VHH binders against Hexosaminidase D (HEXD). Designs and how they scored, part 11

Target 1, 346 residues: Hexosaminidase D (HEXD), of Bos taurus (Bovine) (a6qnr0)
Amino acid sequence: MRLVHLDLKGAPPKVCYLSEIFPLFRALGANGILIEYEDMFPYEGHLRLLRAKHAYSPSEIKEILHLATLNELEVIPLVQTFGHMEFVLKHEALAHLREVARFPNTLNPHKEESLALVTAMIDQVMELHPGARWFHVGCDEVYYLGEGETSRQWLQQEPNSKAKLCLSHMEAVASHMRARYPTTTPLMWDDMLRDIPEDQLSGSRVPQLVEPVLWDYGADLDLHGKALLVEKYRKSGFSWLWAASAFKGATGVNQSLTPIEHHLRNHLQWLQVAGSVPADTLRGIILTGWQRYDHFSVLCELLPVGIPSLAVCLQALLHGDFAENVKARVENFLGISSLEEMSFRR

## First folded at step 18 (VHH)

Design R_53W30S (from S_61R with D30S Y53W)
Fold by OpenDDE, fold request of step 19:
Structure R_53W30S (fold): chain B 346 residues (1-346), chain A 122 residues (1-122)
Amino acid sequence: as target 1 above (346 residues)
Amino acid sequence: QVQLVESGGGLVQPGGSLRLSCAASGFTFSDYAMSWVRQPPGKGLEWVSGISWSGGSTTYRDSVEGRFTIIRDNDKKMVYLQMTSLKTEDTAVYYCARMKYAWGDEYVFDHEGQGTQVTVSS
C-alpha cells in the first residue's frame, strides 16, 4: 500500500481541490490516504469545542470520503491520542488533563477522563468512517511523558517505568478500539516504542493490538538499523509493520519550497529497507505531507507546492527506482518540461 | 553479475524432507532479503518464504508455516530451505530470489535462479 498523508492542520484543502488531486494520486500510484484531522473534524456535543472555526462539516467529510472511494483510495483517519494534543489541551476546560500543566502537548495518562476524552474523539471520527480497516491513533512525540506531578510520584514506585506508563496508555486506547471496532486495526507511530526493550514490548499487549508505523524522513537512513528495528518489532510480537516517509513538511518548520531530491532519496532509502526485510512484514508505506510541525507552528510548504515531490516519490515507489524513464513519466504527469526546475535543493 | 544457483531438489514421498540450497554471487549478499518462491504445475509463481538480510527475521506462506524453515549463511552467501512433512501440493519448481522490495502482498524480485524441481509423490 502507498498512502498519501493529508495533514489538515493549519491549511486544510478545499473539497473541490481534493476532487482534483485525488485522481492524480491514484494515477501516480497511491491507493490510500491518511487523513490527519486535528481540529478540522466536525466534533459534536461536548467535543464541539475542539473544532476549528473553519472545520469541515459532516457533509464535507462524507464528500471527501466519497471522492476517495471513487478514486480507489482507501481512507485511514488519524486522531492524536497521546502526544500532539495541543488542539485539545489548549482549551481551559481540558487543561486539567495535561501531563504537565504548562505544556498542552501531552495528555495525562493517569486520568480516566483522559482516556474517555480520546476514545470519544475516536468514536466520533469512526462514526463518519464506517468500515475503516485501519485507524491511526498517533502517539508520536509524547515529549513530557513522566514529567507531570502524578507521573513523577508514580515513577518512584517499583517496578514502574516511563515505558510501562507509555505502553499502558497505548494499550488502553488500542483495547478500546479493538473492543468497539473489531474489524479496525489501530496504527501507531513507532518513535515512543523504539527504545523500549523487546521483552517489555512483548510483555505488553500492544504488539497484539496495533501495527506500528516506522517513520523516518532523512535522506540517508541507517538501513541496517531500520531493518534491525523491524526485526525487533517482529520479535516483540507485532505482526505487521508500516513505513512512513515524507514528501513535504519534513525539512524545515517554515519552509516554503520542497527539496524534491531529499524526499526522493528518503523514499529510495525506504525501498532499500523494504528490500532487506522479508515479505509479509511491511504492509505499506505512508508518504507523509506535514502541513505544520505542531498545532502552534507556522505552516510548512503547502500541499500544491508539494505535488511535484509527491509525484516523484510515488512513482519512485511504484517503479522501485527513479531512472530516466520514471523521471519522464513524472514530468508527463505534471505537464512540465523539466523536473529540475521544480526542485528546491537544500 | 548477479547469480543465484539452486540445488537440492528431487523426488520424495509424502511426509518426507528435503533441503534446498541457493548459492549467491555477484552482489553484496548481506544487503538483501532472500526468498524462496515456487511454481506448481499449471499454476503461477507463489511466494513461499523470506528471510531478512541478517537472518533475524523470517516469514512463511501459511501453507508451509511450521513445516518449512528458511535460513541463511552470509559468510558463505548461501540461503537454505529446509522442508519437512512434505505434501503432494508442495510439488513445484523452487526458485531462490533476491528481494527488491515488498509492501504487503506486493512482491518484487530483481533476480532469481534457474530453479530446482521438487516432486512429492507416493
Scores: ipSAE 0.882, ipTM 0.947, lowest interface PAE 0.4, mean pLDDT 95
Fold by ESMFold2, fold request of step 19:
Formats: sequence, C-alpha cells, structure tokens
Structure R_53W30S (fold): chain B 346 residues (1-346), chain A 122 residues (1-122)
Amino acid sequence: as target 1 above (346 residues)
Amino acid sequence: QVQLVESGGGLVQPGGSLRLSCAASGFTFSDYAMSWVRQPPGKGLEWVSGISWSGGSTTYRDSVEGRFTIIRDNDKKMVYLQMTSLKTEDTAVYYCARMKYAWGDEYVFDHEGQGTQVTVSS
C-alpha cells in the first residue's frame, strides 16, 4: 500500500477541497489515506470537551469516507493513546491523568481511568470507521514517561523498567482493539520500540498484537541500520511492518536541499531499504504530511502547498525511481490535472 | 552490468528433490534482497521465496513453505533454492530475481535471469 497521511491538526481541509484532491491522490498512485484527527473528530457525550470548535461533523466525516471509497482509497484512522495527548490532558477535568502533573504531553499508564479514556476515544472513532482493517493508535514520542510520581515508585521495583512500562500500555490498548474489533489490526509508531532489546520485545505480547510503523524523514537514512532494525522486529515476532516517509514538513534545519529535493531523497532512501528486505515484510509506506508537530505549535506548511512534493514522491514510489520519464509523468499530472494515468510494473 | 544466471533445473518425479543455483555478478550483491520467482506452463509469474540482504530473514509462498528453502552465500555471490517433496504443481521456469521493493502483495523486481526449467512428472 501507498498511503497519504492527512494531518488534520489545526487546519482541517474543507470537504469540497478533499473532493478535488482525492482523485488526484489515486491518479498519482496512492491507494489509501491515514487520517490523523486529534481534536477535529466530533467526539460526543463525556468526550465532547475533546472536540475543537471547528471539528468536522459526523455527516462531514461520513462524506469524507464516501469520497475515499469512490476514489479507491482505503482509510486508516489515527488516534493518539499515549504521547501527544495535549488536546486531551490540557483540560482540568482530565489533568489527573497526566504522567507528570505539570506537563500535558503523556497519559499516565498506571490508572484504570487512563485506559478507559483512550478506549472510549477509539470506540467513538470506530463507530464511524466500521470494517477498518487497520487503526493507528499513535504511541510516538511519549515524553517524560517514567518521571511521574507513580512511575518513579514503580520503577524502583527491580523487574520494572521504562521499556516494560511502555510495552504494558501498548499491550493494554492493542488488546482492547483486538478483543473489541477482531478484524482490525492496531498500528503504532516505532520510535518508542526502537531501543527495546529483541528479547524484551519477543517476551511481550506486543508483536502478536500490532504492526509497527518505522518512520524516518531524513534525506540521508542509515540504510544498513534500518535494514537491521527490520530484521530485529521480525525476529522479535512482528509479522508485518510499515515504512513512513515525509512529503511535507519534518525537513529540519540547516538544509542544503530544497524541501522537494529533501523529500524526494527521503523516498528514494526508503526504496533502497525496501530493496534489502524480502517480500511479505513491508505492508506499505505512509507518506506523512505534517501540518502541526504538536498541539501548541504554530502551523507549518498547509496541504495545498505540499501537493507538488506529494506528486513527486508518489510517482517515485510507484515507479521505483525518479528518472526523466517519471519526471515527465509528474509534470503532466500537475499541468493537466489528473488527465493521464500511466503505470510501470516489472 | 547486472547478471543473474540460474542453473540446476531438470526432470524429477513427484516427491523428488532439486537444488537450484543462481550466480550473481555486476552489482553489490550483499546490499540486496533476492527472490525466486516461477512461471508455470501457460500462466503468469508467481513469487516463490525471498531472502534478506544478510540472509537473516526469509519468506515463502504458502504453497512451498516447509518444502523449499532459500539460502544465500554472500562470499560466493550465490542464491540457492533447495526444493524437496516436489509436486506436479511446482512445474515451472524458475527465475532468480533481485528485489527492488515490495509493498504488501505488490512485488517489484528490477533484474532477473533467463530461468531454469523444473519439470515434475511421473
């Protein structure tokens, strides 16, 4: 699969705009989208406080999903359940669920109410996504994990570690998904897993429950390091893995490349990693398009600004390179507005 | 110039064994995953097995798992397919292929050899 990540944080596109670009995504070679809601989901009931003023309505979500179906784009929803929970934990009514009392980043994994909260969030999103094959539960950049009072006490007990704490919460969330939605597989970002030893990963239940998403947005990847990481996850018991690149945002500072050059290099590097692992290892690649890095940051590049980069990156992935004939295809798509479809397979 | 040369095919009875070999040259062999792909008579290509750059990970088509073993020797730049318990359904031209990428069930190879015929017939 080739999925376009639709980051809704801070600036949700109008539904009419999505009706225009979903056909373009498909024509460029995408066959799915990853929708990251944050507070743009129409939470209701006891979760209504999580809902932004300008969140989509339920009918707008249903229309978006209908547009995706019409364009043969499979939809994977993304809901944060561990880190990046400022939109939840900023609220005084929920502040008792913070890992560290003064920082709203991370959910306290020791409280029964914490699991109840995130499973209720998942359940509401799944009501609008029936039959989803995958559901991304985030779990990236879990800042300050282990620094809360309960965690510090728990970690003083000799079998306990931050890795065990992390895996325990991941397992609890994934187990809920598997039990409640047995045909839906949880996805998780892999950054909190990368440094966990193989024996500890294989000794947990996480590899049997989730598919990790290996992300790196740099123009210069450690190709052998990524290949070894893939092998480590496979040996740990993960049956399928995903790659994640960036077509928008996440370019860093002190660059010698234009943003499009940076993103194209990132994708070509991931293609090299993909060529070092056997078939039936990688499910797909998610082309991320970051709009806001965290809840309190300013907006970065808006989606329309990223469309030329997306076209370059999708066509490079579809054809396995970015030679002159692929360049001509991208120029025609951008200049003629989705009038031409050409595909190359080996 | 990338070259992949298969050998070791032949005629064998059901239940028999064969070992296919693939000699690679013209590229940094240890940087790439390698695969065996086959074409049964009158049918399209189907993937059989793959092995990672290091040899540390292998994958198999369901119908051959447990019967076929893919092996590589990076020092000799060789890929092998050890086939046992052969069935008439395994009759095909077998190609050694270099992985370009695979996403789910979309398999893309950028180089393959001329193939070696395996015929399983009683």
Scores: ipSAE 0.759, ipTM 0.909, lowest interface PAE 0.9, mean pLDDT 89

Design W_30S (from S_53W with D30S)
Fold by ESMFold2, fold request of step 19:
Structure W_30S (fold): chain B 346 residues (1-346), chain A 122 residues (1-122)
Amino acid sequence: as target 1 above (346 residues)
Amino acid sequence: QVQLVESGGGLVQPGGSLRLSCAASGFTFSDYAMSWVRQPPGKGLEWVSGISWSGGSTTYADSVEGRFTIIRDNDKKMVYLQMTSLKTEDTAVYYCARMKYAWGDEYVFDHEGQGTQVTVSS
């Protein structure tokens, strides 16, 4: 699988634009999309307060899914269930569900109502995504976990740890998914799992429930370290893993590379990691295209600006390198005479 | 120039055992996952087993799991396939292959050896 990540945060593309670019995604080598809704999903009923004014309608979601099917793009929805919950927890009616009362980032994992809330969110999204093989439940960058009053008291008890707290919430969300949608496999970002010792991972139920998505957007990956991390997760009991790269956003302050050069190098580095692990280990790679890093951030570059980078990155992944014949294919797809005209330094 | 040279094939009886070897040269062997791939008579290529760069992770096709063991020696630049409880359907030419990448069921190998014949018959 090669998935294009559509980050809808803050600026959802028009459906007519998606009708134009989904064929391009497929032609460039993608076979799926990861749709990150945040508040752009048409939540209803008791969840209506989560819905942005500019959210897609149910009819628009159905049209997007139909367009994806026509272009042989499998769709994976993403709904945050732990960190990055500001769009939920900013609301006064739900503020009691914060891990730390002052900060709306993270869901309190101790409250029964917390699990009920995120499972209701998942259920509404699944109504529009019937038959999804994978569902991404987020769980990245869970800021301030363990710092809430209940968490501090809970952590004073001998067997309890921050790792156990994190794993218990992940297990609760994933168990709901497996029980209610037995043909749907939960995905989770791996950053909160990276530092958990192998014996704690293997001693939990999480490896039997989810497939982690290993993300790193740097131009220079620790290739040896990434390969060892893959081995650690496999030894811990995870059946399948995913890689995640970046084609848009997430470039940092390095000024020695243009954005396209940075993203291309990131993808070539992930190909080297992929060549160091055996078959039947990596399910696929998700090319992330960040539009807004969190609910309160300003927008990154919009999707159309990222299309040349996406084309370069997808073609590099498809062919395993970026030689002159691959470069020529990208130039033909984009209708330009030279990719050098798209590369620039600040 | 990347070279992979398989050896150790032969004729064995059903239920028998055989060990295949692969000698690698011309590249940084310890940077790559390695695989065994086979071609049964009149059929296409079939992935058999893979081993990570370090040897710390191994994977197997369902048809051989529990019967075959892949191992590597990075000092000697060797990959082995220890086959036991052989069946007639294991008859094939076995190739040692260097991993380029695999995403799900899309397996891409950029170099293969000449192959070694394994025949399992009564």
Scores: ipSAE 0.773, ipTM 0.921, lowest interface PAE 0.9, mean pLDDT 90
Fold by ESMFold2, look of step 18:
Structure W_30S (fold): chain B 346 residues (1-346), chain A 122 residues (1-122)
Amino acid sequence: as target 1 above (346 residues)
Amino acid sequence: QVQLVESGGGLVQPGGSLRLSCAASGFTFSDYAMSWVRQPPGKGLEWVSGISWSGGSTTYADSVEGRFTIIRDNDKKMVYLQMTSLKTEDTAVYYCARMKYAWGDEYVFDHEGQGTQVTVSS
């Protein structure tokens, strides 16, 4: 699979724009989308406070899913359940669920109410995504984990560790998914797993519950390091893995490459990683398109600005290289296709 | 130029064993995952097994798991397929292939050898 990541944080596209861009995604070689809602999902009931004023309505979500079906794009929803919880934990009514009282980044994994909250969020999103084969539960960049009062006391007891704490919460969330939605497989970003020893990963239940998404957006990947990480996860018991690249945002401080050159190189590097691991290891690659990195950061470039980069990256992945004939195909495709100017929800 | 040369095929009885070899040259062998693919009589190609660049990870088609073992020797630039408990359904031409990439069920190999015939017959 080749999935385009739709990051809705801060600037969701209007549905009419998606009706025009989804056919383009499919024509360029995508066969799925990863939708990261954050506060643009129409949460209701006791979760209504999570909903942004300009969130999509339930009927708009249904329309987006219908458009994806019409264009043969499989949909994977993404809901954060551990880190990146600022849109939840900024609210005073929920601030008691923070890992560290001063910082709204990370959910306190020790509270029964914390798990109840994120499972309720998952359940509401699943109501609008019946039949989803994968569901991404985030779990990336869990800042300050282990630094809260309860965590510090818990960590003083043998055999407790930050890794055990992290894996315990991941297991709790994934177990909910598996029990309630047995045909849906949880995905998790892999960054919090990377440094956990193989024996501790294999000794936990997480490898039997989730598929990790290995992300790196650099123009120069540590190719052998990535391949060794893939081998470590496989030896730990994970049955399938995913790669994640970037077609927009995430360029860092390297000023020697244009953004498109940076992103193209990132994708060619991931193809080299893919060529170093055997078949039936990587389920797919997710081309990420970050709108913003966290709830309080400034916006990255908007989706329409990223379309030329997406076209280059998708075509490179589809053909396995970016030679003269592939470059000519992208140039002809972009010259033929027309798109309306994007009108983002603000 | 990239070259892959298979050998070790032959005629065996059901339940028998056979070991295929693949000699690689013309590229940095240790940078690539390698695979065995097979073509049964009158059928298209089937992927059989794969092994990572280092040999640290192996994968197998369901039909051969537990019976076949893929092995590599990076010093000798060799890939092997140790086959045991052979069945008549394993009759095929077996090819050694160099991985380009695989995403889910989309398997792409950029080089393969001429193949070696395995016939499992009573």
Scores: ipSAE 0.807, ipTM 0.931, lowest interface PAE 0.7, mean pLDDT 89
Fold by OpenDDE, fold request of step 19:
Structure W_30S (fold): chain B 346 residues (1-346), chain A 122 residues (1-122)
Amino acid sequence: as target 1 above (346 residues)
Amino acid sequence: QVQLVESGGGLVQPGGSLRLSCAASGFTFSDYAMSWVRQPPGKGLEWVSGISWSGGSTTYADSVEGRFTIIRDNDKKMVYLQMTSLKTEDTAVYYCARMKYAWGDEYVFDHEGQGTQVTVSS
């Protein structure tokens, strides 16, 4: 699986533009898309307040999904359920659900209402995504976890720990999802899991409930470290894992140009990681294309600007290298004479 | 030059056991996951088992899970496949393969050996 991440934060693409680029995604070797909606999803009822002013309509979502289907792109929706909750928790009506009152980024894991909120969000998204085989629940960069008043008190009690707290919420979200949607597997970013000991991971239900997505966007991956991490997760009970690379939006908060060489290296290194772990371990790779780092951040390079990078990265993954013939293919796909003219190399 | 040389195949009765060996040379063995694949008569190539670069993780096809064991010795640059409870359907040419990369059901090997014949017959 090769999924292109569409980050709809800040500068969502028009449906008509998606209709143009989806065929290109497929042609370049993608077979799926990860859609991070955030406030661009047309939440209804009590969740309507989560909508951006120009959120997609239900009909637009349906159209997007239809276009994806037409181009043989499997869609995985992403809804944040723990970290990166700014678009949710910035609202006064929901501010009481913050882990730390002054920070809108992290959901309070102790409140039943918190779980109910994110579950409702998931349900509404799933309603428009019937038959989704996977659902990404986020859970990355859960900053300040354990620093809230309730958490501080809770953590003073043995054998409580931050890891336990984190896993508890993840388990709750995943469990609800599994119960409600037994044919849908939740995905979550792995960063909050990385430092949790194997015994704690295996002692939780999270490995049986979730497929973690190992993300790293650097151009100098610790290949052995990544492989060991894969093994750790496998030993902890995770059956399938994902990788996540980046083709844009990972080299600066306000990056205007995409450093293609950086992203190419990132992808080639992930290929190496994939070559060092057993088959039937990594299910696929998500090519992340971040539009901005968080809800309040400035925009990164725009999706159209990132297309050359995406082409390079997808073709590298598809062919397993970026030899001259692959480069030529990319140039042909892009209708350009030379990638070097597009700041291919720094 | 990358070389993979399989051995240990033969004729065995159903329920029997065989141990296949693969000798690797010409590359940094410990950098690569290794796999066993097989080609049954009249069928395409089928993935059987894989082992991580370190040997710390292994995977198996459902058809061989619990019966086959993949092991590697990085010092000797060897990969082994211990086969037990062999079935007639296990009859195939078995190949040792170096993993280039794998995503889900997409297995790409950049090198394979000459293969060794395994025949399970009464």
Scores: ipSAE 0.875, ipTM 0.942, lowest interface PAE 0.4, mean pLDDT 95
Fold by OpenDDE, fold request of step 19:
Structure W_30S (fold): chain B 346 residues (1-346), chain A 122 residues (1-122)
Amino acid sequence: as target 1 above (346 residues)
Amino acid sequence: QVQLVESGGGLVQPGGSLRLSCAASGFTFSDYAMSWVRQPPGKGLEWVSGISWSGGSTTYADSVEGRFTIIRDNDKKMVYLQMTSLKTEDTAVYYCARMKYAWGDEYVFDHEGQGTQVTVSS
């Protein structure tokens, strides 16, 4: 699978634009979309405070999903449930659920209300995504985990650890999903899992509940290191893994232009990783297109600006390389004479 | 030049065992996952088993899980397939293949050997 990540933070695309770009995604080789809603989802009831002023309506979401279906793009929704909780925890009414009072990034994992909050978010999103085979629950960059007052006290007790704390919350979220949506598999970003020992991972329920997404957006991947990480996760009990690359929004917090060569290298290197692990290991790759690094940060390059990069990356993945014939195909798709004119250098 | 040379095929009875070998040369062996694939008579190519570059991870088709074992020796640049409890449906030409990439059910190999015949018959 090749999924295009739509980050709706800050500058969400219009539905009419999506209707135009989805056919291109499919033509370029994508067969899915990861939609990160954040405050763009039309949350209802007690969660209404989470929505942006210009959040999508339920009808717009239905239309987007319909368009995706028409273009044979499977949709995976993403809702943050641990880190990157700024759009949730910035609200005064929910500030008491912060791990650290002064930082809205991290959810307090000790409070029952925290779990209730994120599971309610998941439920509302799932209501508009019937039949979703996967659901991404985030859990990346939980920066302040263990630093809250309750966490500090808890961590002083044997055999407690930060890893245990992290896995506990992940298990709770994933268990909720598995129980309520047995045909939906939760996905999680893997960064918080990377340093957890194999025995601790295998001793938890997380490997049986979740498919981790190994993300790295660099242009110089440690290929063997990544392969070893894949092996570690497999040994820990994870049945399927995902990769995540980047086609935009990963080379600077305020990047205005997309360094296509960087992203191409990133994808080619992930192909190499995929060539170094056995079949039936990596389920697919998510091509991330970040709009901004966090809820309060400035925008990265906009989606239209990133389309040439996306085309290059998707076609590279589809064909397994970026030879001259592939380059020519991309140029044809984009209706341009030369990628080099768009700051592309091989 | 990339070369893969299979050996060890033959005629065996149902329930028997056979060990296939593949000798690799012409590339950095430890950079690639290796696979065994097979082509039954009158059928298309099907994936059988795979092993990571280091040998630390292995996968198998459902049809051979528990019966076949894939191993590799990076020092000798060899990959092996130990087959046990062989069935008539295991009859095929078996190929050693170098993995280009794999995503889910999409398997792409960039090199294969000439193959070795395995026949399981009473």
Scores: ipSAE 0.881, ipTM 0.948, lowest interface PAE 0.4, mean pLDDT 95

Design W_30S (from S_53W with D30S)
Fold by ESMFold2, fold request of step 19:
Structure W_30S (fold): chain B 346 residues (1-346), chain A 122 residues (1-122)
Amino acid sequence: as target 1 above (346 residues)
Amino acid sequence: QVQLVESGGGLVQPGGSLRLSCAASGFTFSDYAMSWVRQPPGKGLEWVSGISWSGGSTTYADSVEGRFTIIRDNDKKMVYLQMTSLKTEDTAVYYCARMKYAWGDEYVFDHEGQGTQVTVSS
């Protein structure tokens, strides 16, 4: 699979824009999309407070999914369940669920209400995504985990550790998904797993429940280090892994490369990693397109600005290199691309 | 010049064993995963087995798991396929292939050898 990540945070595209750009994604070589909703999902009932004023309606979500189907793009929804929960935990009514009371980043994993909240969010999204083969539950950059009052007390008890705390919440969320949606496989970002020893990973239930998404957006990957990490996860019991690159955002400051050069190198580096692991290891690669790094940050470049980079990166992945004939194909695709229909929700 | 040279094929009876070899040259062998791919008579290519750059991870098609073992020697730049409990269905030309990438069931190899024939019959 080659998935394009649609980060909806802060500036969701109009449905009519997606109707014109999804055919381009498919023509460039994508066969799926990862939709990161944040507060752009039309939560209802007791979750209505999570919904942004300009969130999509249920009818708009159904139309987007129909457009994806028409263009042979499989859809994977993404809902944060651990870190990056500011859009939830900023609300006074839910602030008691913070890991650290003064910081709205991370869900308190000790409260039954925390799990109930997150599983209710998953359930509402799944109502609009029936039959999804994968569902991404986030779990990246769980800042300040272990620093809350309850966590500090819990960690004083043998044999408790921060790794055990992290794995137990991941297991609780993934177990809910497996029990309620048995044909849907949870995905998780891998950064919180990277430093957990192999024997502790294999001793948990997490490898039997999820497929991790290994992300690195740098222009210079540690190729052998990534290959060793893949081997560690396989030895730990994970049956399938995903790679994640970036076509937009995540370039850092003061770099010597233009953004498109940076992203192209990132993708070529991931191709090298893919060539070092055997078949039936990597399910696919997710080309991430970050629009906002966290809930309170300013916006990065909007999706239309990233289309040339996406075209370069997808074509490099599709052809396995970026030579003159691939450059010519990108120029041809961009020559027929329409940038005049730039549609965003206010 | 990337070169892959397979050897060790032959005629063998059902239930028998055979070991295929592949000699690699012209590239940094230890940077790449390697695979065995086969073509049965009148059929398309079938992936058989793969081994990571280090040899630390191996994968197998369901049809051969438990019967075939893929092995590599990075010092000698060799990859092997130890085949046991052979069946008539294993009859094929076997190719050694260098992995370019694989995403799910999309397998892409950028180099393969000329192949070695394995025939399993009574």
Scores: ipSAE 0.799, ipTM 0.928, lowest interface PAE 0.8, mean pLDDT 90
Fold by OpenDDE, fold request of step 19:
Structure W_30S (fold): chain B 346 residues (1-346), chain A 122 residues (1-122)
Amino acid sequence: as target 1 above (346 residues)
Amino acid sequence: QVQLVESGGGLVQPGGSLRLSCAASGFTFSDYAMSWVRQPPGKGLEWVSGISWSGGSTTYADSVEGRFTIIRDNDKKMVYLQMTSLKTEDTAVYYCARMKYAWGDEYVFDHEGQGTQVTVSS
């Protein structure tokens, strides 16, 4: 699977624009979309406060999903449930659910209300995504985990650890999903799992509940390191893993142009990783297109600006390399004479 | 030049065992996952088993899980397939293949050997 990540933070595309680019995604070799909603989802009831002023309507969501279906693009929704909770925890009414009072990034994992909040969010999103085979629950960059007052006290007790705390919340979220949506598999970013020992991972229920997404956006990956990480996760009990590359929004917080060469290399490196692990290990790759690093950050490259990079990356993945014939195909798809003119050089 | 040479095939009765070998040369063996694939008579190529570059991870098709074991020796540049409890449906030409990449059910190999015939018959 090749999924294009649509980050709706800050500058969500209009539905009409999506109708134009979805066919291109499919033509370029994508067969799915990861939609990160954040405040662009039309939350209702007690969660209405989470909406951006210009959030999509339910009808717009339905239309987007319909367009995706028409273009044979499977949709995976993404809702943050641990880190990157700024759009949720910035609200005064929910500030008491912060791990650390001064930082809205991290959800307090000790509070039942925290779990209830994120599961309610998941439920509302699932209501509009009834056929979703996967659901991404985020859980990346939980920066302040363990630093809250309750966490500090809790961590002083044996055998408690930050890893245990992290896994506990992940398990709770995933368990909720598995129970309520048995045909939907939760995905999680893997960064918080990377340093957790194999025995601790295998001792938790997380490997049986979740498919981790290994993300790295560098142009020069530690190929052996990545392969070993894959092996570690497999040994820990994870049945399927995902990779995540980047086609935009990963080379600077305020980047305005996309360094296509960097992203191409990133994808070629992931291909090498995929060539070093056995089949039936990596389910697919998510091509991330970040719009901003977090809720309060400035915008990265806009989606239209990132399209050439996306084309290059998708075609590289599809063909397994970026030889001259592949380059020519990309140029043809984009209707340009030279890809080099579209590249940003640092 | 990349070379893969399979051996060890033959005729065996149902329930029997065979061990296939593949000798690799012409490339950095330890950089690639290796796979066994097979082509049954009148059928297309099907993936059988794979092993990571280090040998630390292995996967199997459902049809052979629990019966086949893939092993590699990076020092000798060898990959093996130990087959047990063989069935008539295991009859095929077996190929050793170098993995280019794999995503889910999409398997791409960039090199394969000449193959070795495995026939399971009473």
Scores: ipSAE 0.892, ipTM 0.954, lowest interface PAE 0.4, mean pLDDT 95

